VH-VL binders against q9h9l3. Designs and how they scored, part 265

Target 1, 176 residues: q9h9l3
Amino acid sequence: PRKMVAIDCEMVGTGPKGHVSSLARCSIVNYNGDVLYDEYILPPCHIVDYRTRWSGIRKQHMVNATPFKIARGQILKILTGKIVVGHAIHNDFKALQYFHPKSLTRDTSHIPPLNRKADCPENATMSLKHLTKKLLNRDIQVGKSGHSSVEDAQATMELYKLVEVEWEEHLARNPP
Below, E stands for the ipSAE of ESMFold2; O stands for the ipSAE of OpenDDE; V2 stands for 0.75 times the mean of E and O plus 0.25 times the DockQ between their complexes.

## First folded at step 13 (VH-VL)

Design zb81 (framework fv_nivolumab; at its last look DockQ between E and O 0.88; V2 from the best seeds 0.79)
Fold by ESMFold2, look of step 15:
Structure zb81 (fold): chain C 176 residues (1-176), chain A 124 residues (1-124), chain B 107 residues (1-107)
Amino acid sequence: as target 1 above (176 residues)
Amino acid sequence: QVQLVESGGGVVQPGRSLRLDCKASGFTFSDYEMHWVRQAPGKGLEWVAVIRYDGSNEYYADSVKGRFTISRDNSKNTLFLQMNSLRAEDTAVYYCAKEGYYQSSAFLRYFDYWGQGTLVTVSS
Amino acid sequence: EIVLTQSPATLSLSPGERATLSCRASQSVDDYLAWYQQKPGQAPRLLIYDASNRATGIPARFSGSGSGTDFTLTISSLEPEDFAVYYCQQYDNWPLTFGQGTKVEIK
């Protein structure tokens, strides 16, 4: 079976009025939750809004951050050929300027059996925070200093494991 | 500059149907979840429905489930609301609304841009 | 469903006065709270997002504060153009809900 990783990214605001979301941190964990990658990343354009409340990114993190082009190359080498799990993972791929094969992509924000297990409506796009609380009895993203992409990637992998057998069988019967 | 323009409102009898359109411009439409929000005359705001950025998933307020269908055509930058089995209680101004910037695992579902609204009146 | 209760229902003040509007949530919504201004015949206008961040183009006299269940919108020195209805909105959980509004009337 293919190796499986979970990814989570944090973005800062760039472009006009800081409304463009640019990659500023990326964390990747393996199936057991061990950290394979965790780097602050310097966007190629000026940061207008650090979005620290959500991103946890501050100016000091950018001082020694890995330039985007280099970080992207490192990250894509890790992702290639693997099943990649994320939460609203299309946003992470947009920030990476990357397309991962649909057949190897798993999105915990869009898995009806996972919602059902959480006693949530199957079509509601639930936050990682809410799913983690309901299914793992754990509070993540605590405090006002921003999210941890390591914590979020680990929670995402744990959530996927709860429905992995059912969802992998579903995808085998219904190839994306 | 972001612009949202609704159309298709009008006066209809109970039990009839209407379709609302919202034409979007000034942003990458296919990057965003889009919403309908309504406001009955003299009343507050009520969230109606949301559709996923690629059109693959929809979620509805209980008051409209089974009667309304939200959809989108990303090639035409257009959001739709098909309203069937209309009731007097559906009388409202209907707004097309855009979410703010995206962040990975945080869904920030405040509405930074709104259309001007289109009035739907359901009466005999 | 998370209920947002705004108070007062109506606030009558003179230009130059400080307006304080309250929004209380039936359960914690963390910082997932926005404020909107709506003038007669117009669409709502975003003022504050994430409880305390001023939206683009919003004057500095508008500020938001609070977290969890209790939130405040403050207009530090009321201008005549601030006559409007103000709504709070939570986006912590489905369904998205709005408060019933506070009408600010300039005396």
Scores: ipSAE 0.791, ipTM 0.917, lowest interface PAE 1.4, mean pLDDT 93
Fold by ESMFold2-Fast, scan of step 13:
Structure zb81 (fold): chain C 176 residues (1-176), chain A 124 residues (1-124), chain B 107 residues (1-107)
Amino acid sequence: as target 1 above (176 residues)
Amino acid sequence: QVQLVESGGGVVQPGRSLRLDCKASGFTFSDYEMHWVRQAPGKGLEWVAVIRYDGSNEYYADSVKGRFTISRDNSKNTLFLQMNSLRAEDTAVYYCAKEGYYQSSAFLRYFDYWGQGTLVTVSS
Amino acid sequence: EIVLTQSPATLSLSPGERATLSCRASQSVDDYLAWYQQKPGQAPRLLIYDASNRATGIPARFSGSGSGTDFTLTISSLEPEDFAVYYCQQYDNWPLTFGQGTKVEIK
C-alpha cells in the first residue's frame, strides 16, 4: 500500500489589502501522528495581514523562516507518491502552488461516511474542530492565539483512520 | 474590481419554477465557494445554499432542500439557482454572495461581496 | 441551529452620537461572526469579519468586539450615511444564520 501522510498549512494575507492567501507554515505528520515536517515559511511577497487569530503566525516567526521556494521543494518531496490527507486540502495545495493527483488525495471535509458517523448531514462541509469534537471527543484550535498546524494535521489523520477501510474500498470501486 | 450580477427574477405562480443566474467577474471564480442568501420583503436575511469551488458538492437550508438546486459553470464564471415547486414563502430578493479569504484551518463563510439582488415574487 | 439575537431592535439617535449594537448567540460561535450594513433597496455591505476585523474601505468609526456568545458593533460618531439596518451573521456552524437586525434611525 502507498504511504500516507496528513498535511495542514497556515496562510498569511499578502497582496492588495491582504486578500491573497500565502503559505506561512506547513506541518506534515505520518500515519501514527509523528511530525515529518514543521517549518515557518517566508512568503516572497510583503505580508500585509498575519491573520494571527487563525494562523498563529507573528512577525517573530518570519525572522528565520524558510523561503517559499526552498520549503515548497522540501514539502513536495515528502508528498510525492503518497496518499495525502487534509481538511479542505485544496486550500493547502493552492498555497503550495502544487497539483497532487486526485487519486492520492483524501479530504476529510468531503467524506460522507465521516459526517454520517458524526451525526452530521452527509453533504455539509464541517469544520475540523467540530468533527474532532464529535468523533474523537477532543477540543482543538482552543484559544485566541492561533491554530497549531501540527495539532490540525494530527487530528485530520485520526479522523481519516475512522473511515479509512470503508473509504478506500469506496474509492477502489469508484476511482476519482 | 469584484462584481456579482444576478438575473432571472420575476413573478411566478405557486408550484412553478424559475432559474436565477449570477455572473461573477474580477476574481478567480473557481477558487471560491459561492452562496445564495435571500430576504423576504421587510424581513431579515436567510441563508439558502452553498456550492463547493469545483461544483462537486452542494448543501441547502432545510426550507428549500429537495426543491432548489444550486450549480455553477466555472468556465463561464456563473452561479445558478434552479427553484422548483415555488411557494408564497419563497418570495424574496435573492442575493449571490462570495466567501471571504481562504484559510486551511478555518472556514471563513462571511460574505465580502454581494450581488445587487433579484426579486422573486410567488403569488396567485 | 444557532440563533443570533440582536438588541435593541431600533436605535433612535442623532448624528454625532455613539451607537452600540449587540448580537448574542445561543451557543459559542468563537470569533466566526460578521456584521453587515443594509440601506433600503441595496444589498448588504460587509463591515466587520472575524468578530473585529474591518472590511476593505470601511471607516475607522466602525469597530467590532466580543467573542463566544456576546458581540458588539460600535459606531463611534454617527454620520448621516450610517442610518441603516445592521445584521450580524455567524459562520461557526451550519446552517449559516443572521440576527433579526437592528435599525439605526434618525431621532
Scores: ipSAE 0.828, ipTM 0.927, lowest interface PAE 1.1, mean pLDDT 93
Fold by OpenDDE, second read of step 14:
Structure zb81 (fold): chain C 176 residues (1-176), chain A 124 residues (1-124), chain B 107 residues (1-107)
Amino acid sequence: as target 1 above (176 residues)
Amino acid sequence: QVQLVESGGGVVQPGRSLRLDCKASGFTFSDYEMHWVRQAPGKGLEWVAVIRYDGSNEYYADSVKGRFTISRDNSKNTLFLQMNSLRAEDTAVYYCAKEGYYQSSAFLRYFDYWGQGTLVTVSS
Amino acid sequence: EIVLTQSPATLSLSPGERATLSCRASQSVDDYLAWYQQKPGQAPRLLIYDASNRATGIPARFSGSGSGTDFTLTISSLEPEDFAVYYCQQYDNWPLTFGQGTKVEIK
């Protein structure tokens, strides 16, 4: 059986008007929620918008942040060969400038059985916060100080575990 | 700069069909969720439909569900709205709208850019 | 659905005056609230997102505040170009919904 990890990234704004989303933090947890990786990451370009409300990133976090190229190598080493679970995970992969095989990717924002379990429309993309509250009765991303990527990754993994069996069976019958 | 240009609006009779196009430029179209929002003459704004960045999922307002289909061609940077079984109450200016920046697990579905809109008039 | 109620329906003011617009949600939307400006014959323009963040290019006289169910858009000193219709919009839950709008008109 393949090992499974969950990933969550925080991005800051770079480029003109800060519209480019650049990786500034990455957290990876294993199936049990143990933290495998959690680092602040220094983008290669000047940060225009820390997006602190969502990212939780502040200027002080960048002082000793791991350079992007180094961090990317570390992260890819962890992800290689794994089933990677995330929420709207395409954003994380984009920020990493990395694309994991689709057959080894699980996006909890796009799993109809998960939405059904939460009494949400199957075709509506729900936030991690809402699903976590409905299905795990847990509050995440509380306040305005930004997200905890570790907390989010753990929540993502826990959500997936709720539908893992039926979804893996579905994917086996319907490979991407 | 970001540009969204709608086209395809016009006058149609009830029960007929119409397809709207929205041509996007100035940003990576395939990275963003796209929406349609409409506004009846002299009225407020109503969200209509959304499509995922890769076209793998769609969601609709109850008022148009089963009649409208949102789709996209990322190779052409174009968003579509197929409107079937049109009703008088569908008369509106239809806007394509881009969602705000992505932030991982958070969906920030405010609309930072809008097209100029295209008018659809359904009347007998 | 989450209903957004804006008040007042119409706000008549003179240039230079302070404008205060209210948006009330039928249930908490946290700070997933945006404000738009729309002038006749034009598409809406984003003013504020996340309840209090001013969009790029938006003048400092525009500010947003609030969280949960009560939100406010403030224009500290009205300019002639500010007379328009203003909409709030929540993006906390599906379906996305707008307020009915507040018209700021010249006295």
Scores: ipSAE 0.726, ipTM 0.915, lowest interface PAE 0.8, mean pLDDT 95
ESMFold2 (binder alone), look of step 15: mean pLDDT 92; pTM 0.945
OpenDDE, look of step 15: ipSAE 0.721; ipTM 0.912

Design zb82 (framework fv_nivolumab)
Fold by OpenDDE, second read of step 14:
Structure zb82 (fold): chain C 176 residues (1-176), chain A 124 residues (1-124), chain B 107 residues (1-107)
Amino acid sequence: as target 1 above (176 residues)
Amino acid sequence: QVQLVESGGGVVQPGRSLRLDCKASGFTFSDYEMHWVRQAPGKGLEWVAVIRYDGSNTYYADSVKGRFTISRDNSKNTLFLQMNSLRAEDTAVYYCAKEGYYQSSAFLRYFDYWGQGTLVTVSS
Amino acid sequence: EIVLTQSPATLSLSPGERATLSCRASQSVDDYLAWYQQKPGQAPRLLIYDASNRATGIPARFSGSGSGTDFTLTISSLEPEDFAVYYCQQYDNWPLTFGQGTKVEIK
């Protein structure tokens, strides 16, 4: 059986007008929610917008941040061969400039049984915050100081575990 | 610069069909959720439909559910809205709109860029 | 759905005056609220997102405040080009919804 991890990344804005989303923090947890990785990451380009409201990233976090290339190597080493769970995870992979095999990817923002369980429209993409509140009765991303990628990764894993059996069976019958 | 250009609007009779196109440029189209928003003459804005970045999910306002279909061709940077069984109340300027920037696990579905809109008039 | 109620319906002011526009949500939307400006014959233009963040290129005279259910768009000193219709929009939950708009007209 393949090991399962959950990932959540925070991005800052780089490039012209800060429109490029660059990885600035990455957190990875195992099936039990134990933190396997949690690092601030230094983008290769100048940060124009820290997007602190969402990212939680501030200038001080970049002082000793791990260079992107190094961090990417560390992260990929953890992800390789595993089932990777995330919420709207395509954005995380994009920021990592890495794409995990689709057959080994689980996106909790796109699991109809999860939405049904939360009494949400099956075809609507729900936020991690809303699903976590409805299904786990837990508040995440509270306040305006930005997200905790560790907290978000843990919540993502817990949400997936609620529908894991059903969804894995579905995927077995309907491989991506 | 980001540009969205709608086309396909016109005058149609009730019960007929019409397809709208939205050509996107100036950004990586396939990275973003796209929306249709409409505005009846002299009225406010009404969200119509959304499609996921890869087309794997669509969701609609109740007012158009079952009649409208949103789709996209990322290879052509084009968003579509197939409108069937058109009604008089569907008369509106239809805008394609781009979602704001995504931040991890938070969908920021404000619309930072809009097309110029295309007018659809449904009348007998 | 979350209903957004804007007030006043019409705001008549002169250039140079301060404009205060209200948007009230039927339930909390946290700070998932945006403001748009629309001029006749034009598409809406994003002014504010996340309740208080000014969009790129938007003049400093525009500001947004509030959280939860009560939001305010302020134009500190109206310019002639600011006379338009303003809409608030929530993106906290489906369906996405807009306020009915406030028309800022010249006195």
Scores: ipSAE 0.742, ipTM 0.919, lowest interface PAE 0.8, mean pLDDT 95
Fold by ESMFold2-Fast, scan of step 13:
Structure zb82 (fold): chain C 176 residues (1-176), chain A 124 residues (1-124), chain B 107 residues (1-107)
Amino acid sequence: as target 1 above (176 residues)
Amino acid sequence: QVQLVESGGGVVQPGRSLRLDCKASGFTFSDYEMHWVRQAPGKGLEWVAVIRYDGSNTYYADSVKGRFTISRDNSKNTLFLQMNSLRAEDTAVYYCAKEGYYQSSAFLRYFDYWGQGTLVTVSS
Amino acid sequence: EIVLTQSPATLSLSPGERATLSCRASQSVDDYLAWYQQKPGQAPRLLIYDASNRATGIPARFSGSGSGTDFTLTISSLEPEDFAVYYCQQYDNWPLTFGQGTKVEIK
C-alpha cells in the first residue's frame, strides 16, 4: 500500500435515546482503492438505534462483529504513520476515540480547491455524494438499505487524488 | 438537559451593528456544527449561517454575506453572530440551532434543539 | 436553491380529526427532510427528521412519510395542543431552506 489510505466509518446510536454515536463498521482502502480493512464492530454499549437508513447496520451484522477494543487496535495499526484521507474525518476519529496527527490528516469536506473544481462555494461543507456526482459523474449512497463504507472510502480517495498535488503543496507552505 | 440561551437583541438604527451570543449547555459543544436561523415578524424561517465544529470554516446565506460574521468559543460553549451594516429587512427573531447526531456517511443538518430566540429590530 | 412548497397554507380542523400536510421540493432531497412545529411566541420544535423518524418525546400520532420531492406530515388525531404552524426543512444541499409553513387552526 502507498503511505496514504482512506477511511470511512458507520455509526449506530447508543446511550440515552440512542443519541450517542458509536462505531459499528470501519472500511479502509489503499491509494488504488483496494480494501485493506472492512469489519463490523460491536459497540461495548447496548445499541438503541441501528440508524440502518444511513449505516446499513442490522442486528445480524453484530453476531460475528469484532469487539470495539480489538477492532480499534487493528485499525490503529493500519493508520499509524500514514496520511489518512476521509470525508468529515473528525467524526470517524471521534468514533474511534483516536487522535491522528493533523499534519497526516486530509479531509475532503474541507479542501477549498476541491469545492472549486466542483463549481461549489469554497467554504461550504459539501456532502461526499454531491462532490462524487459533480467530479466523478458517479452516484453513490443510492437506495434505502444504508451506505457502503467501502464505496464511501473509495470515492473519498478518488476525490482526494484530483487535488493531491495542489493540496500537498499548500500544506507544505501552510503546515497545520 | 440541552439548552441554548440567546442574548444581545434589541432595537438599532439602520447601518449600525449588534452582536448576538448563544450560550450552550448539556452537550459537548465542540462536537457539533452550529447555525443561526431567523424569522421576520409574521413570516417563515430563513437559514442565516453555519460554523464548523472547530470554528475553522463558516458559510452564509447570500442575504447576509459580507455583513454578518459567525464565530464560536468552544472553551466558553458560546456561539456568536456579529451583525454589521444592519438593514430594515434584517428585523427578525434570531435563533441559534444545534445539528442532530453525527454520522460519517451523511450530513444531518436538521435542528434538534433551538434557543428561545432574541428579537432584533432595525428601524429609524 | 431548493424551494419547498407547503400545502395547504391553512388547514381548519376540529380536535380528533386527521391532519395531512404536504411539502414538495423543487428537486430531489432524498430523505434529507425535517418537520417542525411552532406555536406563537415560541421557538420551533423538531417533530420528524430524516423524512420519517420521530424526534425524542414526540407523540406517536405524528408521522412523516415520503421521499425525493413529495413529503407528508400526518397527525392521526388532533389534540388541542397541536394547533400550530408546521414547517418542513431540507438539508440535502446548500443553502438550507424551509417551506413557507402550514397553519393548522381550529375550525
Scores: ipSAE 0.824, ipTM 0.926, lowest interface PAE 1.1, mean pLDDT 93

Design zb83 (framework fv_nivolumab; at its last look DockQ between E and O 0.77; V2 from the best seeds 0.74)
Fold by ESMFold2-Fast, scan of step 13:
Structure zb83 (fold): chain C 176 residues (1-176), chain A 124 residues (1-124), chain B 107 residues (1-107)
Amino acid sequence: as target 1 above (176 residues)
Amino acid sequence: QVQLVESGGGVVQPGRSLRLDCKASGFTFSDYEMHWVRQAPGKGLEWVAVIRYDGSNKYYADSVKGRFTISRDNSKNTLFLQMNSLRAEDTAVYYCAKEGYYQSSAFLRYFDYWGQGTLVTVSS
Amino acid sequence: EIVLTQSPATLSLSPGERATLSCRASQSVEDYLAWYQQKPGQAPRLLIYDASNRATGIPARFSGSGSGTDFTLTISSLEPEDFAVYYCQQYDNWPLTFGQGTKVEIK
């Protein structure tokens, strides 16, 4: 039995015109939704666009933020060898500059039974917000002050738990 | 720097098939969901199809579902649209379009770059 | 599907005038709303994303406002190159939908 965690990251815009997505916060929760990691992370490049509407990140959060190289090391120690759950998790791994094995990755934006339970088309990539509302009757990512990566990670784990038994069975018969 | 170049358009008879290609350059193609959007002559824009970054999920507008197939080849930075059972109402300029930046689990499906379009005319 | 209604269908204005274009959604799309400019024979060009963020390279005279169901694109002082068709697009839910367009033409 492998341990399972859920992850959600927030990105800010760096590089030319702020078009590069750089990691600026990461939250990791365990199976029960308890926070294992939640830190603001200082990108190595100048922040051009805080993307506060979505990220919830402001200049004040960068003052005591953990430098990217240190945060990355801490995060990878938590993720290595575990089943990692996320929503559109490829983007989180890209921001971490990290490759996690497909066999240990669970993407709640790409689980057909989850969409089926939500009465959504099985092949549509649905937002975390919409799936959480339909299946958990909970509003997340509300307001204009940005998203909480802790809230998103917790919702993601709860969504996965709704299909865990049948999806793990499916993966055992159809390895990625 | 970012470029999307469509090709494959032309004149075809109703009921026939045509394949459109979109060659991408200037960004990491395999990191982005890609879309097709069309525009009938003198009309507005209509979303057609989307494909996940790895090619696994494909979703279509109801008007083309069952007739069109979107696909991609990440090794060639190329997006495809296979159009079968073409109808007169499929006559349009077809654009491939790239999604904007990603923000954690938020999907920001606005189109920051578009190809120049390729005209498909279905007539008899 | 979410229907986007743009008004007016046509705006006839002179260079130097302010243009105000409306886009109304049949249900809330929060801030998942973009605006595009299209000139004859050209692909659409992104102007505004996330309701109010100006895309890279877009002149300061273009601004977007609104949230939920009511959105506005404003061009503070029309330049000759701004006479074009403008489309709004929502990306809150599937299918992705566009408004019918507003044509800004020379008076």
Scores: ipSAE 0.814, ipTM 0.923, lowest interface PAE 1.1, mean pLDDT 93
Fold by OpenDDE, second read of step 14:
Structure zb83 (fold): chain C 176 residues (1-176), chain A 124 residues (1-124), chain B 107 residues (1-107)
Amino acid sequence: as target 1 above (176 residues)
Amino acid sequence: QVQLVESGGGVVQPGRSLRLDCKASGFTFSDYEMHWVRQAPGKGLEWVAVIRYDGSNKYYADSVKGRFTISRDNSKNTLFLQMNSLRAEDTAVYYCAKEGYYQSSAFLRYFDYWGQGTLVTVSS
Amino acid sequence: EIVLTQSPATLSLSPGERATLSCRASQSVEDYLAWYQQKPGQAPRLLIYDASNRATGIPARFSGSGSGTDFTLTISSLEPEDFAVYYCQQYDNWPLTFGQGTKVEIK
């Protein structure tokens, strides 16, 4: 059986006006929620906006951060061949400048059965925070000090596990 | 620089159909969720519809659900709004709007850029 | 849906004066709140996002504050070009909703 991991990334703003989203932290957990990877990552370009409210990233975190190229290699090594679960995961892959096979990707922001279970509109993209609260009765991303990518990755995995059986069956019948 | 240019507005009778286009430039169109927002004459703003970056998901306001269809062609950097069964209350300036940046599994659905809008008038 | 109520409906002030606009949500939206400025015949322009973050290019005289249900947009010293309609918007939950607007007009 193919192994499953969950990923969550934090990005900072680089480039003109800080509109480019650059990877600044990446967390990967296994099926049980054990942390496989959690590193601060140094973007190749100057950081214009740390986006701390959301990213949790501060200047001090970049002092000993892993260079992007090195981190990317480490992360890709972990993801290769895995079913990768994430929330709006296309943004994470974009920040990684990596695209995982669609057949091996699970996006918890786009699973109608998950929304139904949470009494949310099936076609509405819900936040990880809202789904986690409704389905796991757990508060994540509390406060204004920024998110924990480890916490978010773990929550994402737990959410997926709620619908894993039926969704995997659905995907088997309807391959992407 | 980011630009959004709507077109297709006009005067139509109730029950008719109309399609709006929004041409995007100055950013990677296919990376962003796009929205339609409308404003009736002399009134406030009303969110209408959203479409996912790859077109795989769509969601609508109750007021237009079942009548309007949002779509996109990423190869042409164009957003569409197909409006069927138009009603008088659909009369409005229709704006296409770009979402803000996505961050940390949180959808930041404020609109950092807007088109100039296109006027749709439904009257008998 | 989450209802946003803005007050006052109209604010009459002179250039140089301080403007304080209120936006109240029917339920908590945390800090998922944006402010827009709209002038006649123009599209809305983003001023503030995440309740208190000034958008790029927005003058320092504009500031946002608040969290949960009560939010405030402040213009420290009104310039002639600031007379317009201002809208708040929540993006905490579906459907996305706007306030009814506050018109800042010249006295």
Scores: ipSAE 0.744, ipTM 0.918, lowest interface PAE 0.8, mean pLDDT 95
Fold by ESMFold2, look of step 15:
Structure zb83 (fold): chain C 176 residues (1-176), chain A 124 residues (1-124), chain B 107 residues (1-107)
Amino acid sequence: as target 1 above (176 residues)
Amino acid sequence: QVQLVESGGGVVQPGRSLRLDCKASGFTFSDYEMHWVRQAPGKGLEWVAVIRYDGSNKYYADSVKGRFTISRDNSKNTLFLQMNSLRAEDTAVYYCAKEGYYQSSAFLRYFDYWGQGTLVTVSS
Amino acid sequence: EIVLTQSPATLSLSPGERATLSCRASQSVEDYLAWYQQKPGQAPRLLIYDASNRATGIPARFSGSGSGTDFTLTISSLEPEDFAVYYCQQYDNWPLTFGQGTKVEIK
């Protein structure tokens, strides 16, 4: 069967008032949680707001960061042909200026059986932090230094595994 | 400049229906989750509903579940609220609200822009 | 549901004075807390997001502080346009909820 990876990104603010979200870090892990890719990425636009409280990105991370065009090529090579798991994954794909085939995309923010397992309403978009606490009894995103895309990608994969059999069968009978 | 303009409010009898529209401009509408928030006369603010950026998912406050339907047409930059089986307690100014910037590791569901509001009065 | 309790209900002050508004959450909301200003007949206006970040175009006299359950909005020197109702809002979990408001009025 198809190899599966999880992805998570961190964004910084570009554009007017720093309100445009631009890719500045991307992490990809395999099914077992091993890191396949983890790079700081230099956006093609000037950074107005590092958003460090959430992104964990600081000015020094950009000094040796991989330019966006090059990083995008590296990332897409890893994603091609694979099932890609993420949380609110549309935002990650938008930051990458890329859209993975829907049949190969899994979004843990939009899986009704996962929400039911967490005793959450099926159609509530629950945060990665809350699902991880409820279902894995783990605290992620601890502290005020910003989030880790490696930690978040690993948590996302573990959450998906909880519903993988049920959800893959559902998708096989209900193609997106 | 970001702008949200609501319309469709009015006076209706209990049990009737209304549809509210919110026309958006000045941002890429299809990138954002959109909300309705209401305020009864002389009272505070109450979150009503949210719709996913692509319209594929919707979530409601308990007070309106089963009676209200949020929807969107991204080709027309328009958000809707279909309000059925209206009750006196639904009397409020209804605001269309936009979330701030998105960040993949955190859902930042504060509202950086609001429409002017449209008044719905359900006759007492 | 996370309940936000604002105090005081009314704060009567003169222009030039310092205003301190409190918002207490029934459980931790970390930094997922916003503040809004609302004048009669107007929509709410975002002042502070993520507990302490000023929104675009908001004067430096507005500041937010706190984390977890206890939050404060401070207006360092009141101006005539600052007399309004202020609401806090949490966005840590569903449903999104607002405090009941603090009215800042001219003494």
Scores: ipSAE 0.761, ipTM 0.908, lowest interface PAE 1.5, mean pLDDT 93
ESMFold2 (binder alone), look of step 15: mean pLDDT 92; pTM 0.942
OpenDDE, look of step 15: ipSAE 0.691; ipTM 0.905

